# Ledger of designs, part 14: VHH binders against Iron-regulated protein A (irpA)

Target 1, 312 residues: Iron-regulated protein A (irpA), of Synechococcus elongatus (p12608)
Amino acid sequence: LITNQTIQGFVDQVVVPSYVSVAAGATQLEQALQTYQQAPTAANLEAARQAWRVARDRWEQTECFAFGPADSEGFDGAMDTWPIDRQGLKTAAAQPVEQREDSRKGFHAIEELLFAATEPTLSDRQHLVILATDLTKQAQGLVTRWQQASDQPAYRSVLLSAGSTDSAYPTLNAAGTEIVQGLVDSLSEVASEKIGGPLETQEPDRFESFVSRNTLSDLRNNWTGAWNVYRGQRSDGVAAGSLQQRLQQQHPVIAQQLDQQFATARQALWAIPEPIETNLASPRGKVAVLTAQTAIAAVSDTLERQVLPLVQ
Below, E stands for the ipSAE of ESMFold2; O stands for the ipSAE of OpenDDE; V2 stands for 0.75 times the mean of E and O plus 0.25 times the DockQ between their complexes.

## First folded at step 5 (VHH)

Design e23 (framework vhh_gocatamig_d2)
Fold by ESMFold2-Fast, scan of step 5:
Structure e23 (fold): chain B 312 residues (1-312), chain A 121 residues (1-121)
Amino acid sequence: as target 1 above (312 residues)
Amino acid sequence: EVQLVESGGGLVQPGGSLTLSCAASGFTFSSYALAWYRQAPGKKRELVAGITSGGSTVYMDSVKGRFTISRDNAKNSVYLQMNSLRAEDTAVYYCAADTYEYWSEDSYDYWGQGTLVTVSS
């Protein structure tokens, strides 16, 4: 199923461009927060909040390939630990960010200071710049780990060497297993934890981006990331050598089912009333959220039970 | 065939106004986020404004309050209304389309050819 072209497309058309987009978003957020610190107007606050949403949305598209450096070298922990230590964040401003626990930095620490109050305090504005500077450093570091060799080979090269004698991925299928498992894990977490947790307890504050009311956008971007990996590119259409194309060629019944399930999940996610946090308890909102949960779980199930065995 | 065709560029005096239009064809316009980028002589290309499929907007700091981005899904068009133009707004302006609202120049699916805006007395 998996070819060298499949792996190259995954890395060069999806993973690396996605991390580059995250780094650009983090840089724009840092700049917006610097502007807000210097001129704390309502307009500059709104611009900073919008820049956070953009950076967050881009990050959420990378969750389905959080293996390798994102996991093993702590980038995911540094950028996206949740829940945060809200009490510790208030006293953390004096502590160098690189010495802080992951629960006192990253996207959700910025979210708390930027969105929890009507407007941030003077101390919050300086703290936000410090947090955004670190987020930018982490995002740029992740791009560097995938593209550039240093004391370790670039992770791009690790995956592209799949099937070579000394590779961490001894076969092309080993790389394919990593890719498909990432999709399974990501979509399963969306259905069972990100949606399932708040849905079961009927507690909207269990939604990860509750403070900013960005949770629905997070979920939509989790779907988008998985869709990009499946089709092998971020632009419209089916990329040559992609998992989608290979399935269409070799297992057309599975491909048709999976294509339909992705489309159904997208339709269900985009039908959820905004914001999800305030609409969870409404009859219409609850039905829409349940429908989306079921549809996303179906994609994960098909990937695990029908696609994963084809690459093992 | 996918196309983004910019129009409305030209010479305008400082303090003047100009409206740029971008006409799209070959894709499902209503599903795409659209952005305006610009590139001044000797400078890197930068994001000016963006609009999501749902109508949410993003602006660079130096144009906020002066420029307004809007879209017309029935006409497959996106617009940039530029007011209180300054000499530093002189650039080639590009229309760009992205399926999933990335707002990074490296992430866009489609780019137009650009339209020149010159702000000079």
Scores: ipSAE 0.000, ipTM 0.126, lowest interface PAE 18.7, mean pLDDT 88

Design e24 (framework vhh_8cml_1)
Fold by ESMFold2-Fast, scan of step 5:
Structure e24 (fold): chain B 312 residues (1-312), chain A 122 residues (1-122)
Amino acid sequence: as target 1 above (312 residues)
Amino acid sequence: EVQLVESGGGLVQPGGSLRLSCAASGFTFSSYAMGWFRQAPGQEREFVALITSSGGYTDYSDSAKGRFTISRDNAKNTVYLQMNSLKPEDTGVYFCAADTYEYWSEDSYDYWGQGTQVTVSS
């Protein structure tokens, strides 16, 4: 199923461009927050809030490949720990960000200070710049880890060496297993935790981006990231050597089922009324959320039960 | 030089029909998902319809579903919006947009047209 082209496309057409996009978004957010600090107008606040949503959306597209440096070197923890320590965050401004607990920095720490009140205080505005500077360094660090050798080989090179002598991925299928498992884990978490948790308890504040009301966008970007990995690129179409193309060629029945399930999940996610946080309890909102949960779980199940065995 | 040029807007009575066209140039049209958005006076821009690069999938806002049809002709680099049973509430500037990432958020769209005015009035 997996070829050298599959792995190269995954790394060079999806993973690296996605992390570069995140770093650009974080840089834009940092700039918007610096502008807001210097001139705290309503317009600059909304620009900063919009910049956070853009950066957050880009980041959510990377969750399905959060293996390697994102996991092992703590980038995911530093950038996207949830829930945050709200009390500790308010008093942490004097502590260097690099020395803080993960629950006092990253996307959700910025979210809390930027969105929880009608407008941030002067202290909040100063703290937001510090947090955004750190987020930008984390995002740039993740790009660097994938593209540049240092005391360890670039992670791009690690994956591209799959099947080579002494590789960390001893076969092409070992790399394929990592990629497919990432899709399974990501989509399973969306259905069972991100949607399932708030749905079961009927507590909207259990939605991860409740404070900003960005949760539906998070979920939609989780789908988009998985779709990009499956089709092997971020632009429209099916990339040569992608999981989608390879399945269409070798296992057309599974491919047709999976293509349909991705489309059904997309339709269901985009049918959920905005914001999901306030619409969860409505009869229409609840049905739409349940429909999306079921559709996403179906994609994960097919990947785990029918695709994963093809790469093991 | 990327360009998206909308046409086909105009004044029509309630219950009438209009067909909007968007002619694309300066990029590989067949590789982009295409969307239609609209903006009514004093309101925020809202999603109307989407078609994927292949034309294999389409989606619509609740207000457009059953009344509007999006289609594309990749040989002519053109996307269309057929609007039937028009209502005064459909009045607005209609924008054509191209999306590299197939994301439904307005923020993700790479290229935008200048818009074409649609007025539904008796």
Scores: ipSAE 0.000, ipTM 0.118, lowest interface PAE 20.0, mean pLDDT 88

Design e25 (from b9 with S31D A33Y S56Y N58Y S107Y; framework vhh_enristomig)
Fold by ESMFold2-Fast, scan of step 5:
Structure e25 (fold): chain B 312 residues (1-312), chain A 121 residues (1-121)
Amino acid sequence: as target 1 above (312 residues)
Amino acid sequence: EVQLLESGGGEVQPGGSLRLSCAASGFTFSDYYISWYRQAPGKQREWVSTITSGGYTYYAESVKGRFTISRDNAKNTLYLQMSSLRAEDTAVYYCAADTYEYWSEDYYDYWGQGTLVTVKP
């Protein structure tokens, strides 16, 4: 199923461009927060809030490949730990950010200070710049880990060496397993935790980006990231050597089922009334959220039960 | 390599409408988050609107409900439909695109040359 072209397309057309996009978004957020700190106008606050949403959306598209450096070297923890320690965050300003617990930095720490009040305090504005500077450093570091050799090989090279002597991925299928498992884990988490948690408790504040009301965008970007990995590129169409193309060629029944399940999940996610947090208050809203949960779970289940065995 | 060319600006009366366009080349347009910014005379550049690669739209509070951002990926063109224009909307409007290249914090986007919108009483 998996070829050298499948792995190269995954890395060069999806993973690296996505992390570059995250780093660009984080840099824009840092710049917007510096501008807001210097001139705390309503317009600059709104610009900073929108820059956070843009950076967050881009980051959420990477959750389906949060293996390797993102996991093993702590980038995901440093950038996207949830829930945060809200009380600890207020007293953490004296400690260097890189030495803090993950629950006191990253996207959700910035979210708390930027969105929880109608207007951040002077202290909050100063702290936001520190947090955004660290977020930018983490995002740029993740790009560097994938593209540049240092004390360790570039992770791009590690994946592209799949099947070669002494590779961390002893076969092409070992790399394929990593890719498919990432899709399974990401979509399973969306269905069972990101959507399932709030549905079970009936508490809107259990939605991960409740403070900013960005949760629906998070979920839609989780779907978009998974769809991009499946298609082997971020632009429209099906990339040569992609998982989708290879399944269409070798397992057309599974491919047809997956294509339909991805489409059904997209329809359900885009049908949820904005913001998602209000949907727990009505029977219609609850049905919309449950419909999306079921559709996303179906994609994850097919990937785990029918696709994963093809690459093991 | 990367080119962004804005058009559609002009003079309009309060309450009027204009449609701005930004023609893009030199990058895979459909993959990028693309934004409109504006700079009013004597003021700092401010963000107006962003459309994501997935089609999600975000708006500055001052323009929400009056402006609509959209994209035509087949034509590599970004649009800003402006309605109910006010004197405060008078500015040079710029489109901006992030790149896929790894950038330092000084080089994270590309900007067009801008198009002037004047709302005269």
Scores: ipSAE 0.000, ipTM 0.148, lowest interface PAE 13.9, mean pLDDT 86

Design e26 (framework vhh_enristomig)
Fold by ESMFold2-Fast, scan of step 5:
Structure e26 (fold): chain B 312 residues (1-312), chain A 122 residues (1-122)
Amino acid sequence: as target 1 above (312 residues)
Amino acid sequence: EVQLLESGGGEVQPGGSLRLSCAASGFTFSSYAISWYRQAPGKQREWVSTITSGGSTNYAESVKGRFTISRDNAKNTLYLQMSSLRAEDTAVYYCAADTYEYWSGEDSYDYWGQGTLVTVKP
């Protein structure tokens, strides 16, 4: 099922451009927060909040390939640990960010200081710049780890060497397994934890981006990221050698089912009233959220039970 | 209305150089990361390079060391200096703005220009 073109398209058309977009978003957030610190107007606060949402949305599109450096070298932990340590964050401003626990930095630490109150304090504004500077460093570091050799090979080279002698991926299918497993794990977490957690407890503050009310956008971007990986590119259409094209050619029944399930999940996610946090208070809202959970779980289940065996 | 206009393409021999430009209007150019993409005949669109609003640069492995991206915020213009051109660099080159608005349904790509053709002929 998996070809050299499949792996190359995944890395060069989805993974690397997505991480570059995250780094760009983090840099823009850092600049917006520097502007807000210097001139703390309502307009500059709103610009900083919007910049956080954009950077967050781009990051959420990468969740389905959070293997390799993102996991093993701690980038995901440093950038996106949740829940945060609210008490520790309040006392951490004097501590260098690289010496902090992951729960006192990253996207959700910035979210807390930027959104929890009507207006951040002077101390919050100073702290936000420090956190955004670190977020930008982490995002750029992740791009570098995929593209540049250091004391370890560039991760792009590791994946593209699949099937070669002494490769960490001994066959093309080993790389395919990593890619498909990433999709399975990401979508399963969306259904069982990100949506399932709040549904189980009936507590709106169990939604991950509750403070900013960005959770629905997070979930929509988790779907978009998975869809991009499946199609093999970020632009419209189906890329040559993509998982979708290969399944359509070799396993058309599975491909048709999976294509329909992705479409159904998209429809369900975009039908949820904004913000998602309000939906637990009404029967209609609960049904919309449950419908999305079921549809996303179906995509994950088909990938795990019907696609994953084709690359193992 | 957001507009991106690429220029500077043309025919060159292998080992030659070209400088592409992208003129932007209709948005606050200095606030956005801007990227170059390319599409060769019969191939999918490929990311080439990005420059952030702060000036940080990233490059696709295939062009690293040969291409240089830069921006002039006063002129709302993006540049791509291409050197040591190869036959495989033959493509239509596109300018794309990474805007602050990703509330998309299905697409994740940003605003695109019309493109400028680069042909590397021996």
Scores: ipSAE 0.011, ipTM 0.486, lowest interface PAE 9.2, mean pLDDT 88

Design e27 (from b9 with T52Y; framework vhh_enristomig; at its last look DockQ between E and O 0.01; V2 from the best seeds 0.00; counts 0 for: pae O 11.3 > 2, unsure alone 63.3 < 65, placed apart)
Fold by OpenDDE, look of step 6:
Structure e27 (fold): chain B 312 residues (1-312), chain A 121 residues (1-121)
Amino acid sequence: as target 1 above (312 residues)
Amino acid sequence: EVQLLESGGGEVQPGGSLRLSCAASGFTFSSYAISWYRQAPGKQREWVSTIYSGGSTNYAESVKGRFTISRDNAKNTLYLQMSSLRAEDTAVYYCAADTYEYWSEDSYDYWGQGTLVTVKP
């Protein structure tokens, strides 16, 4: 099922471009926050908030492949630890950000200050710039780890060498397993935790991006990220050698089912009333959120039960 | 009109205990998350604890194991049981409510006026 072309498409058409996009978004956020620091107008505040949302949306498209450097080298933790330590964040404003606990930096730390109930103080504005600068550093670092060799080989090369002697992935299927498992785990997390937790307890404050009211966008971008991996590219269509194409060729029944399930999940996610945080308890919202949860879980289940065994 | 009124503050010795209350009115108290914040002199306001609508709780690391947040929905009252108090716990304590009544980028819609807690040696 998995070929060199599958892995190459995954890395070069999805993973690396996605992380580059994240780095660009982080850079723009940093610039917006610098502007806001220098001129704390309502317009600049809104611009910074929009920049955060853009950068965040791009990051959420990467969760299905958070393996490798993102996990093992701490980039994911540094960028997207949740929940944050609110008290620690406020008291550690003068602490070098690179020395801080993950719960005191990253997207959600910026979110806490930028979308606070009160407008950011001068100190907050300064803190925001520091946080954004680090976020950019982390994002760029992650791009570098995938694209460039240093003391370690570029992770791109690690995946592309699958099946070769001394490879971290001794077979193509080993790499395939990593890819499919990433899809399974990320979508399962979306269904069971990101949606499931708040839905079960009816606690909208437990949504990950509650402060910014960006949770629904996060979820939609989680789907988008998974869909991109499945198709082997970020643009419309199906990439040659992609998981989707290979399944269509070798296991058309599974492919058809999965395609339909992805579509159902998309429809369900985009049918949720905005914002999800204020609609969780409404009759319409509850039904819509549950429908989305069920649909996403179905995708994960099909991948786990029917696709994963094909690459193991 | 929405109101949050804190009470129970006062002076206490290190190692002592104190119980704060926050009386809420003007909104459906039971439906929403409520938090405690505190502000020490010359410092920024900091988060202390939250109790969610479903009853789950969260705490700042500095107060974990010492403070307990709770609510009585029948009385529309939030509580903070503080134990093993330290000098660094000295602050004005505020309650805040996120009512989810309308969409907002802000975390909380309403704040109380605060109650002073002084832990003196």
Scores: ipSAE 0.005, ipTM 0.230, lowest interface PAE 11.3, mean pLDDT 92
Fold by ESMFold2, look of step 6:
Structure e27 (fold): chain B 312 residues (1-312), chain A 121 residues (1-121)
Amino acid sequence: as target 1 above (312 residues)
Amino acid sequence: EVQLLESGGGEVQPGGSLRLSCAASGFTFSSYAISWYRQAPGKQREWVSTIYSGGSTNYAESVKGRFTISRDNAKNTLYLQMSSLRAEDTAVYYCAADTYEYWSEDSYDYWGQGTLVTVKP
């Protein structure tokens, strides 16, 4: 099922461009926060908040390939740890950000200072620039870890060496398993934890981006990232050698089912009224959320039960 | 309308140098990261280098130390200075920009039409 073209396409058409996009968004957020610090107008605050949402969108599309450097080298922890240490964050301005625990930096630390109050304080504005500079450094560093050797090989090279006897991926199917497992894990987490947790507890602040009311966007971007991996590109169509194309050729019934399940999940997820954090209070909103949860779980279940065995 | 126009491609001997340009219009050039990609005959398009809005850069391993990306925000122009060229660098080179601000918009990069670089065997 999995070819060299499949693996190279995954890396070169989806992963690397996605991490470059995250770094671009983080840089824009840093600049918006610098502008806001220097001129703290309402317009500049809203521009900074919007820049955070755009950078967050790009980051959330990378969840299903967090394996490798994002996970093992601490980038995901530094950029996306939640919950944060709110007490420690408010008092941490003197602490060098490079030395902080993950709970005092990253997207959610920025979210807290930028969105929790109507207007950030002078101290918050100074702190936000420090946090955004670190976020930018981490995002650009993740591009570097995929594309350049350091003390460890470029992760692109690790994946492209799949099938070599000394590779971390001794067969093409080992790399394929990682890719498919990433899809399963991301979509399963959306259904069972990101949606299921708040739904079970009936606590809206259990939604990860409750502070900014951005959780529905996070979930829609998780779906988009998974869809891009499945089709092998970040644009309309189906990439040659992609998981989708290979399944269409070799297992067309599974491919037809997955294509339909992805479409149903998208429809259900986009039908949830904004913001998801308030929908737990109404029966109509709860039904929309449950419908999306079920549809996303179906994609993950088919990937796990029918596709994963094909690459084992 | 966003437009990206590459130029400066051509034929060169191995070890030679070439400078590519990308003229941009229809958006605030200085606010966005701009990238070079390339596509060799019969191969998938691959990322080469990015220069971010703050001026920092990233490079693919295959070109690091040989290629230099730069931008002139006053002229809305992106550059790629290529040196120590190899046969493997033969490709159509594309300039790309991501100008979308919101998740709900089309997230696809805007692409130029490309400029051909041929490194003689």
Scores: ipSAE 0.741, ipTM 0.888, lowest interface PAE 1.3, mean pLDDT 90
Fold by ESMFold2-Fast, scan of step 5:
Structure e27 (fold): chain B 312 residues (1-312), chain A 121 residues (1-121)
Amino acid sequence: as target 1 above (312 residues)
Amino acid sequence: EVQLLESGGGEVQPGGSLRLSCAASGFTFSSYAISWYRQAPGKQREWVSTIYSGGSTNYAESVKGRFTISRDNAKNTLYLQMSSLRAEDTAVYYCAADTYEYWSEDSYDYWGQGTLVTVKP
């Protein structure tokens, strides 16, 4: 099922461009926050808030390939730890970011200072610039880690060497297993934790981006990222050598089922009334959220039970 | 209305140098990250380098130390200074602007038409 073209497309058409887009978004957020610090107008505050949403959306598209450096070298922890330590964040304003616990920096620390109050204070505005500078450093570092050798080989090279002697991925299928497992894990987390947690407790503040009311966008971008990996590219269409094309060629019944389940999940996610946090208050809202949970879980289950065995 | 136009490609000997340009219009150039990508004959497109709005940069391993990306915000122009060129650098080079606000949620890049670089044996 898995070819060198499948792995190359995954890395060069999806992973690397996605991390570059995250770094671009983080840099633009940093610039917007610097502008807001210099001129704290309502317009500049809304521009900074919009820049955070854009950077956050781009990051959420990378969750399905959080293996490798994002996980093992702490980038995900530094950028996207949740829940945050709200009390510790307030007292850490003067502490160097490099010395802070992950729960006092990253996307959700910025979210708290930027969205929790009607207007950030002068101290908050200064702190936001410091946090955004660190987020930009982490995002650019993740691009570097995939592209540059240091005391470890570039992770792009690690994946592209799958099947070679001495490779961390001893066969092409070992790399394929990593890719498919990433899809399974990310979609399972969406269904069981990101959606399932708030549904179980009936508490809106259990939604991860509750403070900004960005949770529905997070979930939609989790779906989009998984869809991009499956299709082997970020633009429309099906890439040559992609998981989708290979399944269509070799296992058309599984491919048809999976294609339909992705479409059903998309329909369900886009049907949820915005913001998702308000949906727990009504029977109709709860049904919309449950429908999306079921549809996402179905995609994850098919990938785990029918696709994973094909690459193991 | 975002438009990117690449130029500066051509034929060069191994070890030679070329400077590519990308003229941009239709957006606030200084506010966005701009990237170079390339597509070699018979291969998929790959990322080469990005310069962010603040001037920091990232490079692909294959070009690090040989290529330099730069921007002139007053001229709305992106550059790629290429040195120590190798046969494997033969490709069509594209610039791409990451201007999310101009397209849908599933597309973050706007692409130019490309400029061909041929490193002759």
Scores: ipSAE 0.687, ipTM 0.863, lowest interface PAE 1.6, mean pLDDT 90
ESMFold2 (binder alone), look of step 6: mean pLDDT 78; pTM 0.787

Design e29 (from b9 with T99S E101D S104G S107F; framework vhh_enristomig)
Fold by ESMFold2-Fast, scan of step 5:
Structure e29 (fold): chain B 312 residues (1-312), chain A 121 residues (1-121)
Amino acid sequence: as target 1 above (312 residues)
Amino acid sequence: EVQLLESGGGEVQPGGSLRLSCAASGFTFSSYAISWYRQAPGKQREWVSTITSGGSTNYAESVKGRFTISRDNAKNTLYLQMSSLRAEDTAVYYCAADSYDYWGEDFYDYWGQGTLVTVKP
């Protein structure tokens, strides 16, 4: 099922461009926060808030391939630890960012200072620039780790060497397993934790991006990231050698089922009234959220039970 | 409102060079990351290179070492210097600006019209 073209497309058409987009978004957020620090107008605050949403949305599209450097070298922890330590964040402003616990930096630390109050204080504005500078460094570091050799091989090269002697991935299917497992883990977390947690407790503040009211966008971007990995590219169509094309060729019944389940999940997620946090207050809203949870879980289940065995 | 206009495409022999330009208007160019994408006949659109507002550059592996992206903020212009061109570089090249808002599955709201590069023996 998995070919060298499948792995190359995954890395070169999805992973690397996605991380580059995150780095660009982080840089724009840093610039917007520097502008807001210099001129703290309502317009500049709104621009900074929008820049955070854009960077956050791009990051959420990478959750389904959070293996390798993102996990093993701490980039995900440094950029996207949740929940944050709100008390520790308030007392950490004077502490160098590199010495802080992950719960006192990253996207959600920026979210807290930028969105929790009607207007950030002078101290908050100074702290936001420090946090955004670190976020930009982490994002660019992740791009570099995938593309450039250092004391370790570029992670692109590690995946593309699948099946060769001394590879971390002893077969092409070992790389395929990593890719499919990433999809399963990401979508399972969306259904059981990101949606399931708030739904079980009936507490809107259990939604991850409650402070900014960005949670629905997070979930939609989790779906988009998984869809990009499956189709093998970030634009319309089915990429040559992609998991989707290979399944359509060799396992058309599974492909048809999975294609329909992705479409159903998309329809359900885009039908949820914005912001998602308000949907727990009404029977209709709860049904919309439950419908999305069920549809996402179905995608994850098919990937785990029917696709994963084909790449092992 | 926002406009991106590519130019500089044309026909070259394998091993030749071309310089593409993208003239931008309608936004604060210096504040945005700008990217090059390309679409070969019968193929999907693929990312080629990005330059951030701070000047950091990233390249697709297929063009690394052969293409150089740069920007001139005073002229609101993005460049792609292409060298050692190959038949597989034949494509329509598009300029795309990162927006604070995005409307769909692509990460960019603003795309240019494209400029055709043909590498013929």
Scores: ipSAE 0.116, ipTM 0.586, lowest interface PAE 6.4, mean pLDDT 89

